VH-VL binders against Putative dimethyl sulfoxide reductase iron-sulfur subunit B (dmsB). Designs and how they scored, part 50

Target 1, 262 residues: Putative dimethyl sulfoxide reductase iron-sulfur subunit B (dmsB), of Halobacterium salinarum (q9hr73)
Amino acid sequence: MTNYGLVIDQERCIGCQSCSLTCKQENNVPMGQFWNRVLTQGGDHVDTPSGDYPEGGDGGTLEMTYQPTACQHCENAPCVKVCPVNATYTRDDGIVEIDYDKCMGCRYCMAACPYNARVFNWDEPEHRPEDGTGDVAERPQGVVEKCTFCSHRVEDGLDPACVVNCPADARIFGDLDDDDSTVSKYIAEYDTHQLLDEKGTDPSTYYINGEMSPGRPWKSKKLESELDDDEAAKAARRRSGSVENGYDVTPHVPAETAGGDD
Below, E stands for the ipSAE of ESMFold2; O stands for the ipSAE of OpenDDE; V2 stands for 0.75 times the mean of E and O plus 0.25 times the DockQ between their complexes.

## First folded at step 16 (VH-VL; framework fv_bermekimab)

Design y08 (from y01 with heavy chain F101L; at its last look DockQ between E and O 0.78; V2 from the best seeds 0.00; counts 0 for: pae E 3.8 > 2)
Fold by ESMFold2, look of step 16:
Structure y08 (fold): chain C 262 residues (1-262), chain A 122 residues (1-122), chain B 107 residues (1-107)
Amino acid sequence: as target 1 above (262 residues)
Amino acid sequence: QVQLVESGGGVVQPGRSLRLSCTASGFTFDDYAVHWVRQAPGKGLEWVAYIDYDGSYKRYAESVKGRFTISRDNSKNILFLQMDSLRLEDTAVYYCARGTLTWGFRDAFDIWGQGTLVTFSS
Amino acid sequence: DIQMTQSPSSVSASVGDRVTITCRASQGISRWLAWYQQKPGKAPKLLIYYASSLQSGVPSRFSGSGSGSDFTLTISSLQPEDFATYYCQQYYKFPYTFGGGTKVEHK
């Protein structure tokens, strides 16, 4: 049985917004709306920068981690539970969808979603002149919308547009019920987390956060365990920012502190 | 009992203002969108205005846009229609109407008031 | 704006008759259509919503059908209290609009 999911590698994400913009073009998302948003996190609060600013031309640095956030396609979806007309439903493949012919615009699902992943089309949606370059319908007024996992692409055997067009290869999509899929291997090999996992929504989107290991590739969707020695050496050189020395010079947190975040 | 009761209708001179009130009872008023609908004497029904359950979103018929303002006071269970720059074509019985579903956007009108008459005199 | 064309404008019928009223939208409105009954001097009363769903407390002799642009209200066996004016209304998008009405009157 298929169960689609997504891994977002925050160690690779550069905050370029490509995922949010390609989502708008592929899905004909209305002007002024985003189904996928890139948030910042750092310091002691989500969505804030961390670090010290320079004084006198030297000193501290600004550190920022990006959190691309869209519908998590939850297995235990509160948005499905609260819909009074069953317009929001979970497909057999795990994708959460909305039947716009049934949606009455009550927005209960927006209030129920802890991820703020849903938007409402209050007005007749306005599109750019070149909108709708993907094979999707115009967006209707008076309904709630969200990330669809690009089900129109997935049904044609393609990955979602945000996956294909990520310049950092930070997005891995596939069947969570297939232990041999790349997405399942990522979850098995790396420390992943789910957003607000204490809420019990059981998200289908997983995040990798932390210091990138010396052998982890910046641009490949291969796992570290799949690299040969030459590929591993190349990945280490790319992380260092210096091709000349061939060794990883990126900062590491001590292993004890890195493993202490429970 | 669930009911809506309009008040504030009367005879108005051209260009003057009226404020209609609609008092709700017997249900949780701040869970529902509410509307104004009017009916000219001997004519059909015309939707006039919409306000969402918490007052955050409002919509108007083109014939009244810029002249009428819908508002609500959820603490007192009252819906208002401020009608400015009144014209002869505004002569009608004005009904307040509740949407069928809580927080409704696309909903029909399941509860109606008795109506209040607004007429014009020169 | 979506125009609602309702026909006929009036129907002469007897108690026990089957009465059919039609409503056409100027564009597709899916199933976002309601039917109301209004008696003289009274507020409208909701009969049918979502094209075919019967409002609570409305007799089962009333039924609605249709989707897209063409809709029908049927009274299977007319009763004396059913002599009234009937309106259709789209609530697909603002502005919401009503049909012109159909008066069902004694033959």
Scores: ipSAE 0.334, ipTM 0.677, lowest interface PAE 3.8, mean pLDDT 84
Fold by OpenDDE, look of step 16:
Structure y08 (fold): chain C 262 residues (1-262), chain A 122 residues (1-122), chain B 107 residues (1-107)
Amino acid sequence: as target 1 above (262 residues)
Amino acid sequence: QVQLVESGGGVVQPGRSLRLSCTASGFTFDDYAVHWVRQAPGKGLEWVAYIDYDGSYKRYAESVKGRFTISRDNSKNILFLQMDSLRLEDTAVYYCARGTLTWGFRDAFDIWGQGTLVTFSS
Amino acid sequence: DIQMTQSPSSVSASVGDRVTITCRASQGISRWLAWYQQKPGKAPKLLIYYASSLQSGVPSRFSGSGSGSDFTLTISSLQPEDFATYYCQQYYKFPYTFGGGTKVEHK
């Protein structure tokens, strides 16, 4: 059975916020809300370093570590358990979603989420720019919303927008139940951790540990070790922020509109 | 018994202020969002204002926005409606109402007070 | 704002009659619709919530149906105590809005 998951290479992450912004555009996330956040280990504010600045010629410990954080799509999701109307549910493919027609806005799921991954629509949706790229319906006032792993894209065989538009190739998405998938290979080959694993939520998101972590160009779906010289060079350029090609800003076209030529 | 009891209504002059109160009993008041609803004599029901369970969020009908203020004291189980710059069109029975579900944003009103009448002097 | 159109404005009926009241929303509201009964000089009483859920203590002769924009309240067999005004209400989004009401009167 398909079980979608995400691997994030924190070393490759350059804190550019592309994942946060592209998610917002793709999914028509209201102003002031973010499904995908780029946090820092140094503090709660954006771009907060950890450690100390060098003093007196001593070696400094100042470090910037980014912690991209969204819904973890937990296998043992507390948000699903606490929902009194079963608005939050797990799909057959492992994606945790919200039925907005059932959501009563009690916000129990927000309290239950240890990752603070959910946002609440206090007001009517407001977006800037007005047009998103994913043609995803706006959510009504009074509901909770969060990352869906871009289920609308995944259903079309595409990677989530945050993965596609990561200039550093820090994000790998795929089927965790497929041993041959890139995501499964990464988890098997490299040291990883899950956020707040002691909580027993069993996240479907993994973070690569250690330095000199491998990555891949999203188009190749290869491990860094599997790349040829040209692919490796391209990956290196992306990690350095030298992106030759622009972000994939192609709007998502719903599958229903493609069926007209039969 | 679960109950809401309104008070503070009366006869007022246009442009004046009035403060309504609603006292809750028989349930955990701070678990529920509460509303004000009014009804003009011989007319239908009109939603007036909403306040969340902890008072952190408030919403108003456009007709009362900027003039009315909803608040609550959870320690005393009291809901308030401060009505400023009162107009003749504000003549109505004012009801406080409880949402059906705990902490629900989308709620029907399962408990109503008896209402308090606000009228104007000629 | 969501407009709620309730029909009819009044209905004359006899005890034992089947009474049907309709409410239409100007947009889709899923099932976030309630029905209230109000008697003269009294506060409204909740009958139905979430379009079809019967409030505790309400007689089973009351039923609600519908989803989206069209909703119906049905009294299967009208009783003497059922002569009152009935209101629909959407609580899909703010501002909450009520229908104009339906007065059920003696024939």
Scores: ipSAE 0.589, ipTM 0.819, lowest interface PAE 0.9, mean pLDDT 87
ESMFold2 (binder alone), look of step 16: mean pLDDT 93; pTM 0.954

## First folded at step 17 (VH-VL; framework fv_bermekimab)

Design z01 (from x05 with heavy chain G99V; at its last look DockQ between E and O 0.62; V2 from the best seeds 0.00; counts 0 for: pae E 2.7 > 2)
Fold by OpenDDE, look of step 17:
Structure z01 (fold): chain C 262 residues (1-262), chain A 122 residues (1-122), chain B 107 residues (1-107)
Amino acid sequence: as target 1 above (262 residues)
Amino acid sequence: QVQLVESGGGVVQPGRSLRLSCTASGFTFSDYAVHWVRQAPGKGLEWVAYIDYDGSYKRYAESVKGRFTISRDNSKNILFLQMDSLRLEDTAVYYCARVTFTWGFRDAFDIWGQGTLVTFSS
Amino acid sequence: DIQMTQSPSSVSASVGDRVTITCRASQGISRWLAWYQQKPGKAPKLLIYYASSLQSGVPSRFSGSGSGSDFTLTISSLQPEDFATYYCQQYYKFPYTFGGGTKVEHK
């Protein structure tokens, strides 16, 4: 069975924020919101280095480490468990998504997410240009949204936008269940870690430790104009927002929110 | 028993102010978003205002925007509607209503108060 | 704003009759529609939420159907206590809006 995952080489990441911006454009993310963030190690603020000056001091060497962070698409996703109406669900291919037609804006999933990967549409979403960007439908007011691994692209056999548009080739996407996939090979070859692995969420995102990988192999990009009629029709359906997934809409008692003792 | 009880309605003069209250009991008030809905005599229902469970987000109908203020005191289990610059067209029974799901932003109204009447002196 | 058009405005029926009320939204609202019953001098009572979900304690003779723009409330067999005014409401986006109401009267 297909199980999509993402490998991020932090040594290759240059903190350019291209992944954040291209994600916003591709997925028509509202103004002021980001599904993909580039955080830094060393402090609570962006672009904060770790270590101390001078070099060789007690605080170690000053180092800038970027921590690109989005939805981790966890195999054991707390957001899926706590959703009272089953709006958040795991796809057969391992992608965690939100049915926006079921989402009631309770935000339980936001509280349950240890990665703070979810955002909420308080107001009617604003877009620039007004007609939006990308090939996905806008999400309405009152729903939670997050990274989808660009499922609309993946369904067309394309990599996520953040992967394709990474100038440093720091991102590798693929099937974790395919030993021949680039992502699986990278995980097997390099030392990797997962965020907050002690929480037992089993993220489908891996970060390479301590060494620079060769980067993703360049795959051919298909422009929308280059899609065949069937692919174009699929793209059109995605823009219309008609995801007829037969999920159970019966409300259930949410699982106990793991009180993050922060 | 889960209930909402409105109070503060009465007879007012045009241009005056009135403050409505809605007292919640039988449930954790602070976990629920609440609405004001009004109904003019012999007319249909009109949504007036929304406030989120923690009071951090508010919305108003255009007809009351700039004149009415929704607020809540979760420590006292009370919802308020401050009505300023009252107009004859504001004549109505005012209901407070609870959103069905805990912390729900978008949901139906499962619990209603009995309403409080606001009218104007001739 | 989303306009809710409810029809008919009134219906005369007898006990045991099947009653159907329709609500049309000016745009797609998915299933974010509720039905309320209101009796004279009383607050509205929630009957149906999310277009077709029966509220707890509501008799099974009430049912809701529809999605998108067209919705229907059905009373399969009208009972004496069902004579009231019924309202649809969209809660898809602000401002929330109600239908004009349907008065179910005794024939």
Scores: ipSAE 0.820, ipTM 0.920, lowest interface PAE 0.6, mean pLDDT 89
Fold by ESMFold2, look of step 17:
Structure z01 (fold): chain C 262 residues (1-262), chain A 122 residues (1-122), chain B 107 residues (1-107)
Amino acid sequence: as target 1 above (262 residues)
Amino acid sequence: QVQLVESGGGVVQPGRSLRLSCTASGFTFSDYAVHWVRQAPGKGLEWVAYIDYDGSYKRYAESVKGRFTISRDNSKNILFLQMDSLRLEDTAVYYCARVTFTWGFRDAFDIWGQGTLVTFSS
Amino acid sequence: DIQMTQSPSSVSASVGDRVTITCRASQGISRWLAWYQQKPGKAPKLLIYYASSLQSGVPSRFSGSGSGSDFTLTISSLQPEDFATYYCQQYYKFPYTFGGGTKVEHK
């Protein structure tokens, strides 16, 4: 029984927004709409650094942690519960989807989602591709949309676009019910948290903060389950490898240094 | 007694303005989107305009865009259609119509008013 | 704009007859199709929504079917009160559009 989930390593994330932009490209997301947003975490307000200005010669510094935020594909999804026509539903593989042929556009699910992960297509999109991959189609007017975990790619044996195109290898997608999957191993081995876990939605997206993970240990576009034996063996070595036996791309420190040193 | 009642129709001259009203009763008006639909004498039905439950979003048929303005006053349970630059082709009975579901967008019209006639002196 | 074509434009029928009215959309509209009945001097009345769902208070002799571009309203046994004009309407995307109507009348 597959149960898809996502791990985002916030220590690796550099805030570049590649995940947000590749999502728009892959899914033909309308101009001005985002299914994935990259936020800052740890300041007093969203998009502010955390930390202190130096005061009295203490060691305070300005720090930034990035939080890519999209639909969490919750196991206890309030959006599924409130849909009066059952257009929003949870697949057997854990992906929360919307049947656009049933969605009447009432937006109850937007009001119910604590992550603000859902958007509404008031107007027809400016661009209407004739064909695409998977379930990527013209975005219809009058429906609610969100991150799909790129189910059209997953059904073709590929990782989501935002996972493949993360330059910091910070995003790991896989089967939470497979103890041998990288996503499951990272949840077991690293300190992870879930967004707004006090709301009881049971998100399928986990965030690593504190100790940096090895990141996504394979370079293929394939799902981990689609790797051949040699690819899988290489991925396993990268997960267990030390810095001495490998060299991961580390995020670039922004050119504008945080000020405030004495 | 769920009902919609149109008013404000009458005889006008081309190029002039007219304001239609639709008064709602027996339901929570502010929970429903409403539409205007018109029917020329002896002709079929034509959708005219849409306004969402809170008034934040509006759409118009191309034939009336720029000339008609839909609005609502949820505190008074009234829907309006301001009709400017009236043309002879606007001759019709005008109906207001409520959607079936609360907050409904892609929705059919389950409650209609009895209509108000707009005609022209010639 | 999505054009809705009704057939026939009129039907001459007797009480007890089975009457079938067809509606065709110029492009796919999934199941976002409603049927209305209108009697002279009266507002339209919703019969069917979402292609096949019967509105509350509408007799079960009315039924709707279809998906995509082709839709049918059926009156299984025509009653005297069913002589009226029937309209289909798409509500898939703006502008919402109506068919030209089908007048069901005595013969």
Scores: ipSAE 0.432, ipTM 0.743, lowest interface PAE 2.7, mean pLDDT 87
ESMFold2 (binder alone), look of step 17: mean pLDDT 93; pTM 0.955

Design z02 (from x05 with heavy chain G99A; at its last look DockQ between E and O 0.50; V2 from the best seeds 0.00; counts 0 for: pae E 2.2 > 2)
Fold by ESMFold2, look of step 17:
Structure z02 (fold): chain C 262 residues (1-262), chain A 122 residues (1-122), chain B 107 residues (1-107)
Amino acid sequence: as target 1 above (262 residues)
Amino acid sequence: QVQLVESGGGVVQPGRSLRLSCTASGFTFSDYAVHWVRQAPGKGLEWVAYIDYDGSYKRYAESVKGRFTISRDNSKNILFLQMDSLRLEDTAVYYCARATFTWGFRDAFDIWGQGTLVTFSS
Amino acid sequence: DIQMTQSPSSVSASVGDRVTITCRASQGISRWLAWYQQKPGKAPKLLIYYASSLQSGVPSRFSGSGSGSDFTLTISSLQPEDFATYYCQQYYKFPYTFGGGTKVEHK
């Protein structure tokens, strides 16, 4: 019944890099490497805005979309298929993981991944602080690393660190096989896309663009499935757009799609 | 048959240079990482250098870093070891060795050459 | 650097004997250990990789075991062609290092 996925609302994302930095801290990611990177989408060059700058006293338009990108935990994962020693594998809950005791460092999985989501430890990794961040074991030289959906947190009933620490509540993690989960509801209710969908990898990460969602509707560190009845009720109200504790989560509706005839 | 053959060893003076070659045959050389390993007379084995299958990444033992350069020509199936500023402690039989698996990094050595001897005379 | 310590340095044995050679790493290396056989005037020959996996073409009388820091090569019934020097090697991280060798000699 469990198949974990992630929804990222690009309309809510402010490009602050909090997800990439908290990922490094939580997962003891080596100096000089990132598992999650926030890319800028738009403009006529990579990482430039699109639209018109204000000029001559006239108003202008400026559009910039941020694309937080990490391992997509694909259902049809090319990295799993090419691993000659089964070091890369898919868990029963859909999380794609690496067994570092089996990884021989061939990097076939890096060549096969269309998202460039994997990094390789060519040398013994360095960490700051010097002895690492403390909670997740250092990986050795000669293995590939990537986003793990923070499986160590998920096993403890907690959301991934990047989800909990997103200041825009733009990241929602949950069970794609549970129609009542927030991720499943947002995929059904909003226009979502998957990165490089034509490659047939079947990503478990979905992106909302165009219409803003209510965002992550609960504030605790818990997985949605671990919420008590009171927390779950508050989350349901926030998804519906009702105000709770003074915060407004009603999504912005673009003017050209608003119904004025009702 | 799968084979590695070293050449270029000999008697040299300290401070001089020498270039070793290792010619590969019977397998797709450009799919395999290769190493140099040396053995001083009557002594054990010492790893010297590594080069990845496409030549994009190289590593050296600290004792030879800055003096030795590993390289490969995949079009000619040849591995090289350029040895500069030679010292008496570099006296050894030098072996080229193939990583067991294609693109291998953390890998044992399944094919070895017969070795080429580097020695000194004053 | 990871130091590899082999013991014993020499074994005097007869054909048919069971021979056991040990190798200890100065830190944990998981299972990234190989065993090689070397005869005089010849290059080393791979016997065992990943601590216990038998290389193709190597007789089944050779076996390897261990993980972490302590490893063992066993020859179940020594044959005349098995008199040689044996080396362990870690390939967990650079520099890859070898044990000092164990010479297996006939009594």
Scores: ipSAE 0.636, ipTM 0.847, lowest interface PAE 1.5, mean pLDDT 88
Fold by OpenDDE, look of step 17:
Structure z02 (fold): chain C 262 residues (1-262), chain A 122 residues (1-122), chain B 107 residues (1-107)
Amino acid sequence: as target 1 above (262 residues)
Amino acid sequence: QVQLVESGGGVVQPGRSLRLSCTASGFTFSDYAVHWVRQAPGKGLEWVAYIDYDGSYKRYAESVKGRFTISRDNSKNILFLQMDSLRLEDTAVYYCARATFTWGFRDAFDIWGQGTLVTFSS
Amino acid sequence: DIQMTQSPSSVSASVGDRVTITCRASQGISRWLAWYQQKPGKAPKLLIYYASSLQSGVPSRFSGSGSGSDFTLTISSLQPEDFATYYCQQYYKFPYTFGGGTKVEHK
């Protein structure tokens, strides 16, 4: 069975933020929100190096390490477990998604996510330009949204936008269940780690550090304008939001936590 | 028993202010978003205002925006509606209503108060 | 704003009758629709939420259907206590809006 995953080579990452911006554009992420962030190691603020100056001092060597962070698409996803209306679900291909027609905005999934990968549409989302920038439907007020591994692209046989547009080729997307995939090979060959592995979420995202990989092999450079009529029609359907997901739409009322009579 | 009880309604002059209260009991008030809904005599229901469970987010109907202020005191289990610059068209029974789901943002209203009447002196 | 058009405004029916009330939204609201019952001098009572979910304690003779823009409340067999005014409400986005109401009266 297909199980999509992402490998990020931190040694190749140059902190350019292209992945963040491309994701925003591709997925019509509202103004002020980001599904994909580029964090840094070494301090409380972004773009803070680790170590100290001078070299060889007690603080170690000054080093800038970027930590691109989005939804990890966990195999054991706490966000899926806590959703009282089953709006968050895992697809057959391993992508964790949100059914926006079911999401009631309780934000339990945000609290449950150890990666802070989810954002909430408090107000009516703003987009510039008004007609959007991506080939996906905008999400309404009152829902949670996050990275989808660009499922709309993946379904068309394309890599996620953040992968395709990474100038450093630091992102490798593929099927984790395919031993011949680049992502599987890289995980096998290089020293990889997962974020917060002690949490037991089993992320489908892996980070390479130490030895630099050759990067992403270029599979396809297809533009939307190069899609055939069937592919274009499929994309158009996605924009209209008409995807009927065959999931149970029955909302469940969360059990009132019986306040213990202490 | 889960209950909401409105108070503070009465007869008021146009341009004056009035403060409505809604007292919650029988549930964890701080876990629920709450609303004000009003109903003019012999008319339908009109949503007035929303406040999130922690008070961090508020929304108003256009008809009351800039005049009404929704607030809550979770320590006292009380919802408030400060109504300033009152108009004749504000004549209504005012209901407080609870959102159905704990911490829910988009919810129906499962619990209603009995309402409190706001009218104007001639 | 989303306008909710409810029809009919009134219906005359007898005990045991099947009663159907419709609500149309001016735009798609998915299933974010509720139905309320209101009796004279009383607060509204939630009957149906999320277009078709029956509120706890509500008799099974009440049912809701629909998605998108067209919704229906059905009372399968009208009982004496069901004579009241019914309202639909969208809570898809702010401002929340109600239908104009349907009064179910004795024939």
Scores: ipSAE 0.856, ipTM 0.938, lowest interface PAE 0.6, mean pLDDT 90
ESMFold2 (binder alone), look of step 17: mean pLDDT 94; pTM 0.958
ESMFold2, look of step 18: ipSAE 0.490; ipTM 0.775
ESMFold2 (binder alone), look of step 18: mean pLDDT 94; pTM 0.957
OpenDDE, look of step 18: ipSAE 0.854; ipTM 0.934

